# Miniprotein binders against Glycerophosphodiester phosphodiesterase GDPD5 (GDPD5): the designs that were tried, part 8

Target 1, 371 residues: Glycerophosphodiester phosphodiesterase GDPD5 (GDPD5), of Arabidopsis thaliana (Mouse-ear cress) (q9c907)
Amino acid sequence: RTLHPLPVKGPKTVKLQLQTSRPYNIAHRGSNGEIPEETTAAYLKAIEEGTDFIETDILSSKDGVLICFHDCILDETTNVASHKEFADRKRTYDVQGFNITGFFTFDFTLKELKQLRIKQRYAFRDQQYNGMYPIITFEEFLTIARDAPRVVGIYPEIKNPVLMNQHVKWPGGKKFEDKVVETLKKYGYGGSYLSKKWLKKPLFIQSFAPTSLVYISNLTDSPKVLLIDDVTMPTQDTNQTYAEITSDAYFEYIKQYVVGIGPWKDTIVPVNNNYVLAPTDLVKRAHAHNLQVHPYTYRNEHEFLHYNFSQDPYKEYDYWINEIGVDGLFTDFTGSLHNFQEWTSPLPDTSKSPRQLLSQIASLVLPYAKA

## First folded at step 3 (miniprotein)

Design l3 (from p0 with R43L E47Y E50W D54F K57L E76L E83M R90Y)
Fold by ESMFold2-Fast, scan of step 3:
Structure l3 (fold): chain B 371 residues (1-371), chain A 103 residues (1-103)
Amino acid sequence: as target 1 above (371 residues)
Amino acid sequence: SPEEVRKLVEEIKRLADEAKELLKRAEELLKELGDPELAQRVLELAYKLWQLIFEILRLAEEAEKTGNEDLIKQALELIREAMKLLDEIYKLVEEAQKILEES
């Protein structure tokens, strides 16, 4: 017999439900630490590695089709520059007060975008997958979650709504945000946080644009999360400062529309000279206003792991989950986070394997390590 | 508690027996594959995993006898290392199985 049988796809009578007893493992652009971001392969890998939610960035094609793509320009993560037929499509637009030059997603039809192939963003990550995978649509992303062997949540970002609304023609007097919510409803997504409907198809809608989240609150009761950038970056839609949008007064306002905040992790635990400093009160204050905190982005590479953690991602997870007390983590390495979580807080419905036995053993000794 | 430490020792002993079985199975698969470099790599990881499990058991048994909680903290660190080695072994075994299935 085999040591570890290869996975076999079989029918599931009842899908394993989303866990709600430990912080959410959110696969940031899929398992993009291993496979190029926002590809079908990256999302399938994240599901196999035990993610709770697969996360994506929604932008639009020229013909109004929602796509999964982070940058407003195709230049960095696709082979667009190698396509001679697209050489004349380069444009310069005003993006939040800055002139950006490149191949914008909304200057290409979906048919044209499907001719492109994705490439790895980071030179220090695996280059072997460059040129293998096309850009996927948001609907294709939704079918990946639908077809998963267990309940897997989705975490779509309404990205650059101001830019998408300026450059894409939306039919029927509607806008970008309307198309996003209509697509989610078409695929059966809805329901307030932790409702029976939500638990069957878990969803968080995220954006850096507070007005987009307020707007869609009239369209869907699905839980929303306000993303927060570094302390120097104002909101893209309202030009509100970090101090304003993280104030107690603003948390009391925005909690009517959102269930949580998604801040850049360095605004919670500042970093100086590759050492983490004392944490700010952001998590404690958000919790005091009944807001969840899902920081971004956790990365396993040595350049992102601070000396305090001895280059061990498990020590970073332990700190952020047990000392800082976050409610979810956006990670490029969902597998390592899942292993840590199974290790320290194993789910009662997991089947017993050598890995689960090690996790069970670890959970028995953990109190002595933290006492 | 003494009861929880006894439970820990029993679970570690069970894991040690499974690690012995994994090592035997790895040797059998690698003989069939005929790749000496892959075989050596898998066997080295399997033996290292086995040694860590034995050291974890030693620390847990000593903690049960002495009540020294620092030994349990040391065991936890070694369990983290054992988990990483186990994942590496599974990845290499899956690679070996793919090669055998394609040949």
Scores: ipSAE 0.212, ipTM 0.791, lowest interface PAE 2.1, mean pLDDT 86

Design u1 (from t3 with E5Y T7L T47F E49W R87L R89Y)
Fold by ESMFold2-Fast, scan of step 3:
Structure u1 (fold): chain B 371 residues (1-371), chain A 92 residues (1-92)
Amino acid sequence: as target 1 above (371 residues)
Amino acid sequence: SVKIYILVKEDGREVKYEFEASSPEEARRLIEEMLRLLRELGATEIFVWVRTDSRELAREFLELILRLLREAGFTKVEIEVDGNEILLYAEK
């Protein structure tokens, strides 16, 4: 029995810091190109593959527990339809002017949601993981980032705040956004962009709802990003047009609350018949107002890689980083983006000289090869 | 002739491959096949040593190897060229 271990040569205990010299690699719902979205396995894979930030969508259960789940309905990415006990729970609600029918997250308690299993959204992605993983809570998501072997940032979205506030009862006169910020503070998140506190626990809070970002600006100094949808879609909270929220006047207004914008990439570089067209001036104008630009979503499949790039994701990354000049990318394939960035802008290896590593390896091969 | 040596590390194991090609075209084919297999095996570290009789062939093989390593997800590469020999280390 060892009551107290003797001191030994320990492994490296100081975590490798977040890189800030390259555009941010943002693992959109985890490494979801490989493993079903917003599962622990998808996030662990993204961390292993070198992501800077893991990203999630925050919604709520009926009992007010924050969960990591993209769709307001469970139908597309879970096995809810296989649960006979839930057959009578289907509802129709108004979601941004459209009647949506399905099994809504806020009609189920966390205990009920934990009985479900995630399935792959896309028929053309790997189906072998269907039924293996449960829905995770936002707190479980935060522990994944906390327990990473290096500093990994988080990029949570305050998703459908109007819908969550309409259908979930929040205690003490609070609302959905209050619960999100309180949870972040509980886990030690805070600090203005690039401050010492932020660098230890990096965070961007994103939303399509500008009033949610303005509201939480009185609750946290954490950097915020305004998400922007296609040119036809008005904001869900204020019914403001694309033209209005991307105007120079609006950028001057919103920059007091946000550090950047997260537009749909097709609004920056339009697509016609699977060819990219000339880029708009959106990135240049955002930069003129000191706003970062983090577009969504980069995907490696044939259906998403345009003919201009010869179906090569590295050519797409080169175009968006070096010609368009974006500051971060939401990708379903975090490994491929990390590989591109390490290949084109490698960070110095300070653990061992590359020459020392080559000498060690060469000594193993050269005697075998020559005699 | 072209001699090619590849050392692979995967799951704590070291696997050594050695082959000799009688022509540049045979060497190219063998390099492509070997690097394809390493991708399928999940190799995390690789050392490649290529010995040619021409600096031009060494350059061609270096370009090919770098392209295949990129496609296989290797992110860090260190290269030394000594005349007609290429020493290359890569890791994910």
Scores: ipSAE 0.011, ipTM 0.368, lowest interface PAE 9.3, mean pLDDT 84

Design u2 (from t3 with K3L E5F E45R T47L E78Y R89W E91R)
Fold by ESMFold2-Fast, scan of step 3:
Structure u2 (fold): chain B 371 residues (1-371), chain A 92 residues (1-92)
Amino acid sequence: as target 1 above (371 residues)
Amino acid sequence: SVLIFITVKEDGREVKYEFEASSPEEARRLIEEMLRLLRELGATRILVEVRTDSRELAREFLELILRLLREAGFTKVYIEVDGNEIRLWARK
């Protein structure tokens, strides 16, 4: 008797892996310098432009659904004020010691939030996309990374956990952080930094709240990053000062829970009258404690680019990568960072033939053809 | 006037050349000669920047530089255009 041959295993569709040889390019709220922040379009643009990680801020709806949205209020980046049916939802709450008045995400169900449309935060950025895109859920965000044609990491922030835990009812004695980790595990995220599992689905979990990162260390081995704000801002959960959380003693403590820190870039290189000053020792000290440094936020506009760099974003990238020595950058313009890195530290390009490269070049000049 | 910057990077070394041309014809000649010399010297990474007073002139220089980079063996080029200023990041 002849047995039927086993089906031939076709070539597995293997995605191009995450690079680990140069600082991480982190698309801050997507390519939000070009398309409104934390929209599907901004994330798809970031992936197309060569980002290593797409970044988001996790908040909650009233009914406990995780959403991708930076501000605790909807006022600045949505059309909520144009919805007469929501006029009575405006509230004032204590947010990190400040009374904030507005339309809070946790005062609206997901169904209500999906009626809203995102608008551009900055008047000096492209306004043509205002009103086109809805707020996305964290699960929709995870689906964008899953469906990317190459391995793209995610960089979710556990945003305002104190506020979310105060105003949202979490089932079964759990809290906001539990829902975040459960959702990540549901989508296959886990594994310690640079493990085989992590390389297949790269992830950094970030927060300004050190107790949230300590708490989730009992729930997941995924790498975590402690965000650090301005020198005047204490931690929202523990009221610890900048001096305390950037001390050598604290770095020795927190390194058992985190792989790095994400400081505001002006705390590393101070700015006065649009000139950068001498750098602090923060990066050197973090590295001495085996902590990575991923500063935020790099922006290409002249008001965010300093005279020392001739207001040129590539001179800023060169300085921060090669002189300051950071391990990752949160940028609103992931495409410009990718172009800089491809030029200065190119990865082997076995994916494109010379013909394809020339065709790509030709497509870039076609709109500029003289006639 | 036309300002032209050509930066060559190799083995941690950076050399920048700056030219100011009084006419488009002079600018074209300078760009052609410089890229010819860079090819002869075996340069593998270059940045070409051009600043003009005209969008139309910037487009003409973009087309010229892309052709010359291809002839010099640079197969990967990243392009930025901001009005009257162009940058071309090129490598082999």
Scores: ipSAE 0.000, ipTM 0.202, lowest interface PAE 17.6, mean pLDDT 83

Design u3 (from t3 with T7W K9R K16L E49L R51Y E85L R87F)
Fold by ESMFold2-Fast, scan of step 3:
Structure u3 (fold): chain B 371 residues (1-371), chain A 92 residues (1-92)
Amino acid sequence: as target 1 above (371 residues)
Amino acid sequence: SVKIEIWVREDGREVLYEFEASSPEEARRLIEEMLRLLRELGATEITVLVYTDSRELAREFLELILRLLREAGFTKVEIEVDGNLIFLRAEK
C-alpha cells in the first residue's frame, strides 16, 4: 500500500504498517510473561512476536527523568535491597490513601537507578533473567519503537501523576504530564486517531487519572484512553466512583477527550470461584458511546485462566474477541495472542483474488496496449 | 514521472517495495531488478501498482510486468485500470 508519497532511488523496502482491522495486540510491559517487565529485552521480544503496540508505565526519577517502571517502589522488581549504599533511602509516603513503605523511584537520581537490575515479579515465571537488565528511560523506550523493523505503536501510561507531582520538582511551573507530552512531541508523536500522522507513529496515552487526560487534551491531539480499576477503587485524582466513571452521562462527557476505555477485565466478565460469570453491559454501553474497549490483563498461566477456558489461552482469546467484542487486549504473552489472531482472523487481503490465468488476462490487456 | 509499488506476500508476511523513475529505461531496470529479487525470495503472491501520467508508458510497463511474472511462474493474474493507476495482482 502507498502510505508514504516519498520519491526513492532504486528499490526500497518500506516498514510494514500497523494493522487496524482486528483487535490491537498490546504487549503489556513488553513480553513480560517471558522476560522481566519493562526491559529492552521484553520489548524487543514483543516486537519479534508480532505485537501492535508496546506498553509502558511512566514514572520519574528524583532529577525529573522519565523512566519505564510500574511500581512506585523499587522493592519488588529490582535488586535495590542488595545495595548497601541505598539501605537508608527507604521512606513511607501516602499513595492514594494508603501508607506505602519502600524505595521510591523519585528518591533516586537516574544515575542511581541505572545501578539497579530488574528481577522477575512472579515466582512462577522464568527466573533466569534476574539481574541481567537495567531500568530504561522513556526516551530509550521510544527509541526501541522507532528502530523496530516494522511500524510498532506505543502505549505509555501517565502513572501516579498525583504522586509524581507531589514529590518531583518540575521546572517552569510545569508538571509531570507536561514532561510526558513534551517528550512525545520531541520524538515526533502526535495526530488524531487514524490520521496520516498517527498511522506513521501510532500512539495511545493511557491513565487512571481523568484530570491528566483532560489536561493534556489541550497539549496534544494524540488519542487517549481512560483506565478503569476494580469496582471498589475510586479515581486517584478526583475520588470518583466506578459507578460514576462508567455511567452513560460520564461516557458522553469523557468521549470528547478520550477515544476509549481500558477497564480491568473482571469488571467486564466477573469471576466467582474461578469460573467466569455472564458479562456485564460495559462493552456494549462503551461502544454505544463510540468508545473503544481495551481490557487488561490477559495472562497464560493457570492462576489467571478460569476453568471455563480449560486453561487454554486460545479459548480465552476466542471468547473475548468474538463473543465479548473487545477492540484491544493488554497481554503479558504477545506471541500467543499473535498466533491466535494469525490463525483465526488473518489480516484482510489488500489485493484482489486471482480470476484468470496470465495468458487469458494478457488478451484483455492487448486492446489497452494499442494507441 | 512513474511511481511503481510492489507488494509481495511470503510466509504470511507483507513487504512493500516502492520506487520512482523519471525515464522509461530507469523504470524498466527497476522492475526487472525487483522481480528478479522476488523470484529469489520464492514469492507466491505479488501485487503491482503503477502510477503514471502516460498511457503509452503504462502500456509498456504492463507488458513488461506480465512477461516477467509469466517467466517467474505466476499463472493467475487480475488487472484493474483506474485512470492513471494500474493495479495488478498475481499468484502462482
Scores: ipSAE 0.000, ipTM 0.173, lowest interface PAE 16.8, mean pLDDT 83

Design u4 (from t3 with E5L T7F K16Y E18W T47I E49R)
Fold by ESMFold2-Fast, scan of step 3:
Structure u4 (fold): chain B 371 residues (1-371), chain A 92 residues (1-92)
Amino acid sequence: as target 1 above (371 residues)
Amino acid sequence: SVKILIFVKEDGREVYYWFEASSPEEARRLIEEMLRLLRELGATEIIVRVRTDSRELAREFLELILRLLREAGFTKVEIEVDGNEIRLRAEK
């Protein structure tokens, strides 16, 4: 489908290092625009397509095993409803002030979760992979990055920590966040941003819960990113408003614990009637506080790609990278972003093509076009 | 080297293919793969964008692309220079 640049070959004991010269290409739940989210296949595809970081959402099973899964309920992206043996497992819990009914991840052991198969979230995406792949553990996710033929970073989210700490029993007076950091350390992850250790195993730890990021700052020096939701959504842990957590005062506070923010892209560039409006000052203000900005989620489908970009994802990438000036992008289509970034990478200065040379080449091939 | 970006329109969907080639042999292999994909996708409109530092290599690549497009049934071809690239548009 997508043609890739020819792979660079080197000694097998040396991996190609992570690029740090352009915005990070972050494969949101893997290459999930093509293959169902948070599956081994989606992550392997993202690595093949040139992603810098593979991203995942960490939740927990009933028996305290960390898994890669976005929703707190299994209903939307698994075949749980087709399993008669699980028919009586549906529950209702308070999730951030709302009663949610479904099959919750923490009501199932890992053995039970491994019986399930993932299905595509979006009806307009490829349905051929439904039922093929199991839910993976966080450790399985870490082995995918470890075994990659080049250095590939990881971008795990500490997801719904309040919910996980309420419903899962963590041994020894520890929390969900402790298990996440312990697992990362077990796999050799650590080091401050751009340190030698970080460059060997790149990592950003993300969360919508600022107290989780503050807590783990005492456990690891790995770089952290505060995720920011819609303007109407308060933080799940502290009930702080959008206005508060995006204020200059709060950026000065939180920068002691995080290297950046990960806001919903519509809070940077608002959308009305499928047209993008003038950008807010969020990126400018974050940069003024030495915070990186990694927005979510870039998607190539016409349902998400606005009229301003004429259905051309390359125009969207150009706008966000070169005009808005973001430092990373969470994308469902890591391959198209990689292709854009490779396409726009400069040729050597001595190879710069003047317009006259290009016009001469066009003239030479014009007879072939006319036949 | 030569950088080539191919934009393909099929059934209202837009798909991008890009590659970089430093030799005619690499270009031929990639263009042959593109021919296979174009036949499978049922493409009706193609836009090819070429950026290059080599007149000879770019000419050879564009000639190969134009032969491929003609073989695939694209009869309407327009070529222009836009900024620092050559843009080719083909329709059936």
Scores: ipSAE 0.096, ipTM 0.654, lowest interface PAE 4.6, mean pLDDT 86

Design u5 (from t3 with T47W E49L K76L E78F E80R R87Y R89L)
Fold by ESMFold2-Fast, scan of step 3:
Structure u5 (fold): chain B 371 residues (1-371), chain A 92 residues (1-92)
Amino acid sequence: as target 1 above (371 residues)
Amino acid sequence: SVKIEITVKEDGREVKYEFEASSPEEARRLIEEMLRLLRELGATEIWVLVRTDSRELAREFLELILRLLREAGFTLVFIRVDGNEIYLLAEK
């Protein structure tokens, strides 16, 4: 009898794991400083440029399909106004106490939304991509992260849940938040922060609506982040003040449901006459309650860089990471943040096995883990 | 410290106005005077951009602009607040 050797299978390619030893680099709407926001191209660019997480805003079409789109109206960032067949779709609705007139996402089916093309929000950013890209679904967004050559996290926002629940019909007595969590579970997302399941498919779920985060805590153990606007803005769902939702008592309450907060960066470091002032105690108090802090939004243009930083985004990153001590940054320019972090805080030896590397990386973030 | 940009559309023509105020009080007066002038010019579409030192000032200016635009018979098409910036589109 002839003995045939077993076919030698080559080593399985294992994806490079998410880093957990540096503040998280969060690509706000993709690399939207370079390519129009929330497009496949913007997300692919962010992955290429070294982002840890790609971030999106979840809204809904009329037929209940989750889409990646920031504004509740299509007017500013799409060519909807050039579509004469949609001219009669303009509506006026009450949005947080204001009558807003426009082309609302939930007044269009997904098939209709896919006819539109995205355009650049800011006149001072690159206009060459206007009209090139369609609106993507949340499921298409999830496939971008899945198909990345390394482990890339996702950071979806449950956006305007009150508005989506008022104007979209959800089957089976469910609501907008149920559809979001069901879609995440369908794509294999779940697991508490730093668990084995989470490290394979990293996820933070964000919202300005504390009741949405409390609600989904009964549906998924995935880490959640409470977004916080400025001192004048009450919560959209509960009408709670900034003072209330940033109090020590509220941090003790909400930490049962969230791993961190995502405040507007000017509530941490106030600005006056384009100069940054002394920081508030928000980061120190959040950390005292074992909450991470991921501020928004970092932008590299001279209009957004304060005189203290001499128009140098690397000086802004140094200040926020090394002096303020934040745990993550929402940036429109993920590549510049990645280059800064690689230069100033290089990661451990990648020649180690993925399991050993993950163990080493996880040990560096334990001080930030929820108690 | 406060930058105000107002773009006016009348019968297909677009005109942009830019102002820089050294104080919140000056910014408030400029906003009131410009919106008064726009009523007299017969503007049918107004795009407003305000950049301030704080969201609190932005909120006060937003409420002022909304009141003045409603008094002039305009309907809000679009509102966005992004940090210290207010973007607003109104049509008559």
Scores: ipSAE 0.000, ipTM 0.197, lowest interface PAE 21.1, mean pLDDT 83

Design u6 (from t3 with E5W T7R E18L T47Y E49M R87E R89F)
Fold by ESMFold2-Fast, scan of step 3:
Structure u6 (fold): chain B 371 residues (1-371), chain A 92 residues (1-92)
Amino acid sequence: as target 1 above (371 residues)
Amino acid sequence: SVKIWIRVKEDGREVKYLFEASSPEEARRLIEEMLRLLRELGATEIYVMVRTDSRELAREFLELILRLLREAGFTKVEIEVDGNEIELFAEK
């Protein structure tokens, strides 16, 4: 029997840096077009498929633990209704002037939430993963980004802060937003946009609530993005109209607190009967005020693609990146966006460029082609 | 002359190519070499458009393309023929 020495750990290799030469690929709730939203599997898939940022929605459990979950109620995307022990937990609360009835995240402890399993939101997406994955905490989400083989940014949303502050008890006179920023700092996140510290651990903090972004501006210099809903939806915290929050005067005000806006893409390029109309001036005006524009949500399904693009997601990407000129895209299909970007704007040192495929095809075809 | 447009999808990635052949024999060889390469690269979706000046030649190219796609493991095909133009979409 030969005795072999234990392997010596090599020096710690530096991770590949975040790209900054093309629009950001933002994995909306992970690669949720393929795997159920806001699950570890969806985030690992997005990282594997080449995303720049993984995105999540932060809500809270009853015991004040931050979780990754989009809806304020568990009903649509979990198996909560099949749990007999939770049958008596259904409540009705006022959410932005509407009475919503359901199983609210803040009516369950983290221990109780961990008993639930996620299910696919859309009937037309893959149903095979239903019941396989638990709800993850925000700290678990941060460890996914930390443990990635390359630098992967995070894009957390401070979701429903008014609702979370009304129904969750925050210790020491603090509130929901304080817990979010304290957790980010605990995991080493900070630094102004494009600073050395930011490039090492990139993040954008997003919210539909402008007062939350103003509040955390006294707590962290991390870049913030104001999310903007459709033209009929006022802000949840201040009841301000779309016209108010997209005005030049408001952009001049809010730019002292945010680096960009995240509007619903239909407010940039309106849609009528599955046809895109002429674009508005929103992107041009935001850029004039030195604000980045990261629209949501790009989806590859025919139901979300318009006739102008022949139901081709790559024609949509080309239009939004090269003609509209956006700075980032929230997509449910991070792989398709990444592959399009590798084809049209390859990064140095990529070995999987579609340019290699074109070169291989050309080399086989050239002996038979006329100049 | 024969003009051929090919679009290939592989794991969401899309590559577009335009070929122009001076003769029917050159076009047949181009089609054969292309479809062999796509099989080797693991392509799961393909789009082909062929335009020619001959209806009989268009039919011959359609038959050739269908044979090669079958050999490459494609099982689903949608075909549109408009005179001298053939548009084809295939999936495994």
Scores: ipSAE 0.000, ipTM 0.186, lowest interface PAE 17.1, mean pLDDT 82

Design u7 (from t3 with E5I T7V E18T T47V E49I E78T R87I R89V)
Fold by ESMFold2-Fast, scan of step 3:
Structure u7 (fold): chain B 371 residues (1-371), chain A 92 residues (1-92)
Amino acid sequence: as target 1 above (371 residues)
Amino acid sequence: SVKIIIVVKEDGREVKYTFEASSPEEARRLIEEMLRLLRELGATEIVVIVRTDSRELAREFLELILRLLREAGFTKVTIEVDGNEIILVAEK
């Protein structure tokens, strides 16, 4: 779907509502296990496969346009290296204490970024889509969710806000986070978790930067989720340790601003020699502070499925949902999670059940069948 | 302690080489030896995963690995953080 630069607010339609009775199925960068990440095709596939939320990473172009792209550099998932006109754009910057060399998103205008084509990150995934799809803007992503045949939530990440604020010029004393929230409001997103407004346009705003979530709490009542990295990585904005941000004291503090946490799944269930170990208390403690837990990232390939699960993603889903008790899952394979959930915990079909339709038909024909 | 996992495609399969190092010097020796072998095999894509409980050690080890990857001819590197693993994808 081609989108113009000044999209209008979409019409309100009566659609099948978002489910809230089972853990959320969150399509991590779309159905990226099947189609290259953060492309329109990956998101449309995720919607077709039954996802509850489509997820994206928000970064910025040089001219301040929000884009859907995971890496701060274009090197791995685009054909930027094949563009001779961009050969001189390679730079080295300090990213969270590491010197990274590559073609950074914020060194290219949106017009330049639209000339690039996405390629598959993983050699073991389907390579046939390489070179077919452009980078999409965040507004194009919002239009995909808006135009879905059912209510589909969005799960945007405010990614690398420190880096985006350092290298992109934001007008009027505003910053990256302001642009993200303004764009969400422009598309009708808002409302506290489970409010009537939220249920019409479901949204979780995620970030690894706690100060970004605190900042936007003054701008929007939309539910927020604090992403939590590995035990070695401090927060990019405040340099706070894993131990601090997962402490009971910190959970008590941050619950004023967030509805949940999004930790890496190996911090909940550690792995050794490709076997899962005993779970930590992270989920139990988060729940004790009334915080939801949405871990990342579930992947179906045998390289990511541990021996405990016999290479069966359904056994992994069963363990994480029924034994660990998580409230949502970021998955590269939203279709497999949807199939598992339909099999084990089917949603009520109150409007389209065959029994109800037969009863309605019988009621219509009964007066004509009395002879 | 720092755990380093290097993933290489060999014979159409992904093969993991796992190392544990107590110091940057020990890690450097192990990484240099692996990069030498990968160069001999003509590897064009390498994934390096670093797992550690120390940010300072993670930074030193990653700076070392990035330098060695560059010296070995890998000019494109992406870094992804996935929980307690820092994932480097390096391509010639």
Scores: ipSAE 0.000, ipTM 0.103, lowest interface PAE 27.1, mean pLDDT 82

